# Ledger of designs, part 4: VHH binders against q9yez8

Target 1, 342 residues: q9yez8
Amino acid sequence: MVEARGGLDPRRLFKAYYSLSPPVEEPRDIAYREFAFQLFDGDVYVRHIGFDSMEELLSYMAREAPKNAYYSVARYSLPTARSMEEKGWLGSELMFDIDVDSLEGCGEVLGDSCLSRGYKQAVRLVEALYRDFGVPSTLYFTGNRGFHVLADCGWCRRLGREERREIARYFTLEGLRLELIIPRPGRRGVRPAPPSPDDPGLRGWIARAALERGVDLSAVHEAIEDLLDDVRVAIDVKVTQDISRLARIVGSLNGKAGLLVARLGLEGFHPGDWLSPFRGEVEFRASARLEESRILGRTVSLEPGRVYSMPAHIAVLLQLKGYGAVAGGEVVVRAAAGWRPL

## First folded at step 14 (VHH)

Design V1
Fold by ESMFold2, last read:
Structure V1 (fold): chain B 342 residues (1-342), chain A 124 residues (1-124)
Amino acid sequence: as target 1 above (342 residues)
Amino acid sequence: EVQLVESGGGLVQPGGSLRLSCAASGFTFSRYAMGWFRQAPGQEREFVAVISWSGDYTDYSDSAKGRFTISRDNAKNTVYLQMNSLKPEDTGVYFCAAKRTYMLYTSPSEYNYWGQGTQVTVSS
């Protein structure tokens, strides 16, 4: 138990979590990965770390209780070397990043609704990677306000920056010529066939989106803006281009929100207490105003200077986001967050 | 109120250069692809160049490739067309156009907003 009388130190909560056999997933080929951590002490980043086993990684995390924990999407022959050339790059996974705060209308908005929009885009990406490229991938919640999709395949590993940029372009749709994908007829020319749900690539995705909306396939141009919004994935192209990018360790805590980095299925995402190892009821003293918001499945509003009773996982999130501080109560730390999204 | 205002046109000798500008207002510029089109008397408007909303992707007509460069400055809400190695065939009124999209379109009928145009004349 971590008591909150006299204030709550998030470092103690993270220490407790990492000391209790946390459900951290082992990164594939762990001995080939560079690890990096942000520590609570001085907000210091430690890089060029390597581990030979999962036991070494877990021991490090229990001892250091990092604020944020990362591993490279790259495999290196010498991951502890300080320069890329000395590391001996062996290839990198494809990584896609959906930052929920970059979605239209979602910047600076604290709440669950924008997470649902980001999740839908991430699922679309996973499905398109498989359908269009034959590449299975895994979807992760980042523990804050974002989603990552990671894909590891033989041809993917050695792709360069420009090749990765063009893969990202396929999903963002930026710079693509719709006229070449779904031609419009000329006044007296040959009438092009409408798109079919069996068509490859974007053309097929537009057709399937049209069917979901009840739009006639011969009339897709009349609803084209909505259909393209259904199909587009707003990924950060610079993340996907970067062969040295760091991914979050699944099962670690995100220092911005105190939530777990979680592997997700494709059937739904319902934020709730399962994203947190923290339990209990605490007293929270607000220092900033929060307009009514749905946070991790609970309605929350705050007025500065007032004290609220609330679940610990929400209070920790609000404290890390700068809305106040825990002023009393006790926090119970669970070793694992074993709930599944609904 | 949406406005697109072209400038930089004029009379130039064959082989010369011009830089066209198009200042945009009345909409969120960074959400729009921008294009340059031109029209000679008695002809339809024809595609010259297009640039995606971020500026990262461009496309050009066959006659413009290698001679013209489209660019944009989203902080100044302005799109540019650098025109080098001008030929008499490049003579016409040059229009700036805008479409709310992340894609590239080369057909004039797809564009929602148009400027008044600026005259470019290439002659001895």
Scores: ipSAE 0.362, ipTM 0.754, lowest interface PAE 2.5, mean pLDDT 88
Fold by OpenDDE, fold request of step 17:
Structure V1 (fold): chain B 342 residues (1-342), chain A 124 residues (1-124)
Amino acid sequence: as target 1 above (342 residues)
Amino acid sequence: EVQLVESGGGLVQPGGSLRLSCAASGFTFSRYAMGWFRQAPGQEREFVAVISWSGDYTDYSDSAKGRFTISRDNAKNTVYLQMNSLKPEDTGVYFCAAKRTYMLYTSPSEYNYWGQGTQVTVSS
């Protein structure tokens, strides 16, 4: 355990964390991955870094204390090369990014309700990848306002930009023709069978959504837009189609919120102190107004100029979000925060 | 109040070009697919072109393919129809339509909002 004393410099906190040899997950085939880091100093972005071992990576992180840490979804023959041609692309995992910013009603505040909604979509994405594509995937919280889903299958790795875009389209539903999924009755007096939850692909998902809403399967067309809202996953297509995309290192900290990039299960997501390595009770001086919000399981409101007593994991988050600064107290930094997704 | 206002119609010679515009207001434009339809005298309104909410996906009628291009500017809340190589059979009133959806629809009955239309006449 490392104690941070005095004015809370985020870099110092991060350095303390990385100096404890935290449980950072090793990327598969680490020697073939490109690493990138955003540093606190001038928000400098350092790319084209390679590591041969987890030990080297951890040593670097301890030394540099990055604000953000990334690795490539791509495997390269020479990951440290500056050009894509020189890197020698060998394949890329499929990556999906769900950001709560894409959800209606979700602002800049890291609210639990928005995270919950994002998580729900991410779970659906994971389930759909498995059910519809036969692809197992892993779900991660990004440490701020999003979720990443990564799939590493043989045929997935070989997909190009356009193929990846088409897969993304399956989830976003954009530009699809409903009549190809659920035909309408009427050209020849033949009534097509209503969709069934056991139907493959989007047809099945639409049927399931209908059942959940209490919509008759024969009346799906009457409520189709609402159902599509339930079926749609708000992924960033630009992320999915990019074979050279960078993913966040699992176990690293997100510089925007000071929370951990954490692997999640499918049984639930309850934001709390387990998402932060920072512990203790501190004094926080607010510099901006924050309407009453549920953040990491706690109701928080702020008025400018007021000093509040609060847990360090919330205070650090609020500071990084620009709502004020820790004014007093000690922050204990722990390497093992006890990641419990439930 | 929801409004769709078409412009750019007129008289043109066969082989000529026109660019139609439709200015939208009163709703969140970026959440709507936009379509162009046309109606000749004594005929039913027919599908011409549709564009998804982001502009990334488009579809055209068979008669429009290769000659017409639908596009949109979400910052300006405007959808466009570039019509090239116009033919006399393209004559009619062109309507802009909007539907809140992720998908593309070609049936007029699917659309929620309609403009008043702009006259396009192709004649020698």
Scores: ipSAE 0.833, ipTM 0.932, lowest interface PAE 0.4, mean pLDDT 93
Fold by OpenDDE, last read:
Structure V1 (fold): chain B 342 residues (1-342), chain A 124 residues (1-124)
Amino acid sequence: as target 1 above (342 residues)
Amino acid sequence: EVQLVESGGGLVQPGGSLRLSCAASGFTFSRYAMGWFRQAPGQEREFVAVISWSGDYTDYSDSAKGRFTISRDNAKNTVYLQMNSLKPEDTGVYFCAAKRTYMLYTSPSEYNYWGQGTQVTVSS
């Protein structure tokens, strides 16, 4: 329990959470991973940290209470080395990052609608990885405004920057040639067969998009750009191509929103209090205006100078986003908020 | 109103260089692939170069490869065509074109917006 009288220090909240032995997912091959942390006392990341066991990691997190916690998608022979050469790269998971900021109209603090849109794209990505590449993957909420998809397969690990970039292009569609996917009629009397939803790869996805929009499969070209909008996944290519990218530790808190990095299923995503370890009713003093928004399943609006009574999981989020500060009440911190890594 | 305005054309000697610019307005520039096309007298409009919305991907005609470079500045809503080692056969009106797409297209019919063109003349 953290007393909010006189103000709420996010460090205290995070410290409380990490001190409870929260359900943090153990990174696979933990001893081969580089860990990095952003602490509350600065903006600098502490990098090149290694742990031989989950116990060591949890102990560190309990002690340091990081604002943000990361591990490398790469496995290294010597993760604590400062240079990449010395680290000895052994392979990297394939990582995709979908940020709702990449979605049009998603400028709000943390709107449920935008998260839903991002989630849908992430699900499509997961499905496509499996369907088209034969690669199973895991979907995570980043604890803020994005989703991560991680694929850990043998051939995935060995991919270099360029190969990863090309895989990313499969989803972003940038620079691809449509005529290679859906040819246009060339010669008089010769018409290519229309795409089918059962077709492999992007052709099938485009066909599915067409059907969903009620577009005739023989008329796909007339609506192709709209269909491509539906098929495209707005991933950050820079993330995917980077073999040394850092991923958020699952079960850790995102310092930008105070929400959990959580593994998600494909059955749906309904943001709510389960994404936060913080409970209780608190008083929140707004310092900035917030237009009416649906945040974690709650309609929220703020006027500067006003004090609101609200759940702690919302208040902490709003505080971290710079909309004000918790001014009173008690925050109960729970290790198990309704989510488990396994 | 959508506008594409080409500039930078002119008379140049063989082996010379020109840099064409195309200033775009009236649409979200960063969502459009931009292309350069040219048309010589009595000839059909032909593809020269294309650049994706982010600028990360480019493509060129065979005649342009190695000599021309397409680039863009999304902050300035401008696409450029650096033309080096110009030849008399490069003479023509150069057009800037835009298409809202993630992909690259080389066919003129695929593009939605066109500029008025700028004359490039390569002669001794």
Scores: ipSAE 0.813, ipTM 0.920, lowest interface PAE 0.5, mean pLDDT 93
Fold by OpenDDE, last read:
Structure V1 (fold): chain B 342 residues (1-342), chain A 124 residues (1-124)
Amino acid sequence: as target 1 above (342 residues)
Amino acid sequence: EVQLVESGGGLVQPGGSLRLSCAASGFTFSRYAMGWFRQAPGQEREFVAVISWSGDYTDYSDSAKGRFTISRDNAKNTVYLQMNSLKPEDTGVYFCAAKRTYMLYTSPSEYNYWGQGTQVTVSS
């Protein structure tokens, strides 16, 4: 329990959480991973940290209570080395990042609608990786405004920057030639077969998009740009192509929103209090205006100078986003916020 | 109103260089692939170069490869064509074209918006 007398220090909240030995997911081959942490003190990034065991990692997190916690998608022979060359790269998971910021109209703090849209794209990505590449992957909520998809297959690990970029293009569609996917009828009257939903790769996805929109498969070219909008996944190519990218530790808290990095299924995503370890009712003094938005399943609006009664998981999020501060009440911190690692 | 305005054309000697610019207005520039096309007298309009919406991907005609460079500045709503090692056969009217797409297209018929063109003449 953290008392909010005189204000709520996010560092104290995070400390409380990490002190409870929360269910943090162990990175595979932990001894080969580089860890990085952003601390509350001066927003300092600590990099090139290594752990030989999950116990050591948890102990560190309990002690340091990081604002943000990361591990490398790469495996290294010497992860604590300062230079990439000295680290000795052994391979990297394939990582995709979907941020709702890339979606049109998603300027709100943490709107449920935008998260839902991002989630849908992430699900498509997971499905495509499996269907088209034969690669199983895992989907995570980043604890703020994004989703991560990670694939750890043998051949995936060996991919270089350029190969990863090409895979990313499969999803972004940028720079691809449609003619290679869906040939247009030539001048000489040869009509190519229309795409089928059973077709492999992008051709199949386009066909499925057509069917969903009620577009005749023989008329796909007439609506092709709209269909491509449906097929496109807004991933950050820079993230995917980077073999040394850092991923968030699952079960850790995101310092921007105070929410959990959580593994997600494909059955749906409904943001709510289960994404936060913080419980209780608190008083929140708003310092900035917030237009009516649905955040974690609750409609929220703020006017500067006003004090609101609200759940702690919302209040902490709003505080971290700079909309005000918890002015009173008690926050109960729980290690089991409804998320369980596999 | 959608406008594409080409500039930078002129007379140049063989082996010389020109930089063409195309200023776009009236549409969301960053969502459009931009292309350069050219038309010599008595010939059909032909593909020269194309650049994706972000600028990360480009494609060129065989004649342009190694000599021409297409680039864009989304903050300025402008696409450029740097032309080096110009040849007499490069003479023609150069057109800027736009298509709302993630992909790259080389066919003129795929593009929705066109500029009025700028004359490039390569002659000794």
Scores: ipSAE 0.820, ipTM 0.924, lowest interface PAE 0.5, mean pLDDT 93

Design V1
Fold by OpenDDE, look of step 16:
Structure V1 (fold): chain B 342 residues (1-342), chain A 124 residues (1-124)
Amino acid sequence: as target 1 above (342 residues)
Amino acid sequence: EVQLVESGGGLVQPGGSLRLSCAASGFTFSRYAMGWFRQAPGQEREFVAVISWSGDYTDYSDSAKGRFTISRDNAKNTVYLQMNSLKPEDTGVYFCAAKRTYMLYTSPSEYNYWGQGTQVTVSS
């Protein structure tokens, strides 16, 4: 329990969480991973940290109470080395990052609608990885405004920057030639067969998008740009092509929103209090305006200078986002509060 | 109103260089692929180069490859065509074109916005 009288220190909240038995997941091959942490103190990044066991990692997190916690998608022979050459790269998982900021109409506020849209794209990504590439992957909420998809396979690990970029391109569609995917009718009157939802690759996905929109498969060209909008996944290519990228530790807290990095299923995503370890009803003093938005399943609006009564999981989020500060009440921190895979 | 305005054309000797610019307005430039096309007298408009919305991907005609470079500055809403090692056969009116797409297109018919063109003449 953290008392909010006089102000709520986010570090204290995080410390409380990490001092419990947080549901932090052990990264596979932990001893081969580089760990990095952003600390509340000066927003300093600490990199090139290694752990031989989950116990050591948890101990560190409990002690340091990081604002953000990361591990490398890469496995290294010497993860604590400062240079990449010295680290001895052994391979990297394939990582995709979807940020709702890339979505039209999504502002700085963590809105449920934007998260839902991001989730939908992430699901599309996961499905495509499996269907088209034969690669299983895991989907995570980043604890703020995005989703991560991690794929771990033998050939995936060995991919270089350019290869990874090409895989990313499959999803972003950037620079691809549509004529190669959906040929236009030739001059000699030969009409190519329309795309089918059963077609492999992008052709199939375009067809599926057409069907969903009620577009005739023979008229795909007439609505192609709209269909491509549906098929496209707005991933950060820079993240995917980077073999040394850092991923968020599952079960850790995102310092920007105070929400859990959570593993998700494919059957739906409903943001709510289960994404936060913080409970209780608190008084929140707004310092900025927030137009009416749905956040974690609740409608929230703020006017500067006003004090609101609200749940702690929302208040902490708003505080971390710079909309004000918790002015009163008690926050209860629960390590296992409502963890859901879905 | 959508506008594309080409500039930078002129008379140059064989082996010379020109840099064409196309200033765009009236639409979200960063969402559009941009292309350069050219038309010689009595000929059809032909593809020269195209660049994706982000600038990360480009494509060129066979004649342009190795000599021409397409680039863009999304902050300035401008697309460029650097033309080096110019030949007499490069003479023509060069057009800037725009299409809202993630992908690349080489057919003129795919583009819905066009500039007025700028004359490029390569002659001794």
Scores: ipSAE 0.730, ipTM 0.879, lowest interface PAE 0.5, mean pLDDT 92
Fold by OpenDDE, look of step 14:
Structure V1 (fold): chain B 342 residues (1-342), chain A 124 residues (1-124)
Amino acid sequence: as target 1 above (342 residues)
Amino acid sequence: EVQLVESGGGLVQPGGSLRLSCAASGFTFSRYAMGWFRQAPGQEREFVAVISWSGDYTDYSDSAKGRFTISRDNAKNTVYLQMNSLKPEDTGVYFCAAKRTYMLYTSPSEYNYWGQGTQVTVSS
């Protein structure tokens, strides 16, 4: 066990984690992926890196201890080439990014409430991809303020920018014509059938939202904007459109929060210490004010100049967010392969 | 207080151009779809153009298509209607309208807020 004084070097923390051979998920077809890393040194991005095996990737990560680690959603014939043309694009997974920053009322602090809201939207997205498109997908926490949903299907891989944009539009609802989905009663007493939860596509989702809110299905037009708020998924369309987008390596750490990029199920999401490899009780010297917030299942507030006792997973997060520094205590770094003191 | 204030109307010769502006205040502009409507004397108010909250999506009436362009500047809380190749039948009062929505609507009854309108007259 090592006592921390004067703050912890984030690189040292990350180095400790990656040195433990953490359970990093191997990207499918690893040899065909481009890898990119942001290093702590000068925040430099290193791109166009390729690995032939998981062992090589892990070795690199252990050696370099990257602040952020990425792989391409695209498969390339030559992933280390600098130009897109030379890389030889073979197809890309369909990626969706949900950032809590897009949610109203969500500030810079990594609050549990915002994460929960983001998660809910991500689950909606996953369900819709499956129900409406027949596409299974995987949900990931990005280790900070977002969620990634990756869909990999044969027809998905070869979609271009515009097709991907249209898929994204299905979820964002932007520019769609509601009257084509749920027609209003016309002249001469013609009344269209109300939407049903069994209806396909957006019509069904609107109906389900109505039921959840206790809105009569025959009166959905009266509450339609509220219902659409429930149906809408706030994805970053730019991310979905980009066939060359980089995704975070699962099992890697996010340099902004020190949390794991983690695969999630659909049963629920409860932020906690399991999202961090850092353990122990430490002293944290606050350098900035933080209003009372729930972070990783704990209520936290900070006043500048004060020293707080707190768990290491929260302290490291707060330090990376610029709220202060670990001033004392021992940090233990854990991974599936084992653990060691920092 | 919600306000929509149209400007840019006037008298123009057939084939001429006008650019209408609508300045919005009193609401979160970037959350609203914006529309332009017009009303000729003795006629019902009719749809001209609509633009989504981000500006990425637009729709036009058949009469406006190819001649009119709707755009917006969310930083300035303003929506614009560039009208080219104007015809006498384009004469009327042009109204700016707002609806809080992700989607696009062409029916006047869907919009919550309206401006006072600006007169456009196309005459030789």
Scores: ipSAE 0.739, ipTM 0.879, lowest interface PAE 0.5, mean pLDDT 92
Fold by ESMFold2, look of step 16:
Structure V1 (fold): chain B 342 residues (1-342), chain A 124 residues (1-124)
Amino acid sequence: as target 1 above (342 residues)
Amino acid sequence: EVQLVESGGGLVQPGGSLRLSCAASGFTFSRYAMGWFRQAPGQEREFVAVISWSGDYTDYSDSAKGRFTISRDNAKNTVYLQMNSLKPEDTGVYFCAAKRTYMLYTSPSEYNYWGQGTQVTVSS
């Protein structure tokens, strides 16, 4: 029910979503978590919020219709306190952040191919966490241009910043000396053992990547740059180090793109309308040029000043990204018993 | 055009200190590991210190460990080498080098870009 002539009001869209029994997942141990929200009014961040139940969280989100919604990876004995000492830190989950804009050729570029590249790295990380640390983890799409991987295990919770940094280094490969991990064959007639897929750490990772590519394990140095690219995960180390980091609430909306924060499996990621609670067909007036891009499974291009008919979920994304505004049509939002017009 | 410009070399007495600087341009500095290497007359260029692209990880030759400190300022596109407790054996031309990588490499042959060098002379 967006009346056609001044663009969508994102606050109203988000309000409708959160008011209609949204499929938000309850954070584990909700009473121990600090919550934080970015609100549409004045772009204000509100932190140090606590909830004793999912009902309280849902009521808050329906009332405030936040632009972004978060909970702490940390558990605290008093999550509403303002300082870490007062909060009583009990431990933090291990969180990894993959921002697709940091990938080569992906900065400032909309498009599904960069999301697919980020997804591939996130899957690699989930598999390596289990294989190398025995840690199952959960993969999430952040609702915009990134992925989070969360691991909650007993020994993970107690790690300090420096241990978390070293775990992140394991995946980013930063500062490692390859020659200490995979020595080159020497001229002295001593041949160092080639890496084996059973080797611990990066050495085993490189061996498994080599087998996948059909590279002889005795000759990994001949393809080493490609193999390192296959095993490296471009995570933001600062996120992983931060014991007080905030994770997005699964099922909430990301204010930058209007897409759901979604739990993902490892079997593939195909962006599409399932990432959005918004439906309908709208007219979109472009205010910026967009070269041909595949966005949420659809090919899109824009010329400034032109009006396009498109699905609501793509139009909302483009408006939030600053490419124009919805100029007409009807948006339908998910409800507990179906879909409702605004 | 990639350019690495070293400065800060000079003549110093044994036990003294020098701070070398290397100003970089022509590439995205924060995507490069940086290193300091030195060459004495008649010798091959040898590893002194290396630092990862974020500045968080370093490594040193045995002779530099404990006396030299490599650092970088990615906002200023500059790498530094603080050299303390200098010895006559430290005499040589010191080169700044860059490689596009997140890993650390200590062989000069791995590095793609080099400065012109700055002379360090340690003698009475």
Scores: ipSAE 0.421, ipTM 0.782, lowest interface PAE 1.9, mean pLDDT 88
Fold by OpenDDE, fold request of step 17:
Structure V1 (fold): chain B 342 residues (1-342), chain A 124 residues (1-124)
Amino acid sequence: as target 1 above (342 residues)
Amino acid sequence: EVQLVESGGGLVQPGGSLRLSCAASGFTFSRYAMGWFRQAPGQEREFVAVISWSGDYTDYSDSAKGRFTISRDNAKNTVYLQMNSLKPEDTGVYFCAAKRTYMLYTSPSEYNYWGQGTQVTVSS
């Protein structure tokens, strides 16, 4: 329990959480991963850290209470080395990052609608990886405004920057030529067959999008841009192409929103209090305006100078986002408030 | 109102260079692929170059490859065509075109907006 009287220090909240030995997912081959942490003190990044066991990692997190916690998608022979050459790269998971900021109309602090849209894209990504590439992957909420998809297949690990970039293009669609996917009738009067939902690759996805929109498969070209909007996944190519990218530790807290990095299924995503370890009803003094938004399943609006009663998981989020501060009440911190590692 | 305004055309000797600009307004520029096309007298409009919405991907006609460079500045809502090593066969009216898309298109019929064009004449 953290007393909110006189103000709530996020560091104290995070410390409380990590001190409870929360369920954190162990990175595969933990001893071969580089770890990095952003601390509350001076927003300093500590990199090139290695752990031989989950116990050591948890101990460190309990001690340092990081604002943000990361591990490398890469496996290294010597993760604590400062240079890549010295680290000895052994391979990297394939990582995709979907940020709701890339979605049109997503200006809310953490709007459920935007998260839902992002989630849908992430699910599509997972499905496409499996269907089109034969690659199983895992979907994570980043604890703020994004989703990560990680694939750890044998050939995935060996991909270089350029190959990863090309895979990314498959999803972003940028720079691709439609004619190579769905040819138009040529001058000779040959009419290509319309795309089918059973077709492989992007052709099939376009066909499926057409069916979903009620577009005739023979008229796909007439609605192609709208269909491509449905097919496109707004991933960050820079993230995917980076073999040395850092991913968030699953079960850790995101310092920007105070929410958990959580593994998600494909059955749906409904943001709520289960994404936060913070419980209780608190008083929140708003310092900035927030238009009516649905946040973690609750409709929230703020006017500067007003004090609101709200759940701690929302209040902490709003505080971290700079909309005000918890002014009173008690925050109960729980290690297993909803999310559990598999 | 959507507007594309080309500039930078002119008379140049063979082997010379020109830089064309196309200033866009009236639409969300950063969502559009931008293309350059040209039309010689009595000929059909032909593809020259295209650039994706972010600028990360480009494509060129065979004639333009190695000599022309398409680029864009989304902050200025402008697309450019740097033309080097110009040849007499490059003579024509150059048009800027826009299409809201992630992909690259080489067919004129795919583009939604067009400029009025700028004359490029390569002659000794």
Scores: ipSAE 0.832, ipTM 0.932, lowest interface PAE 0.4, mean pLDDT 93

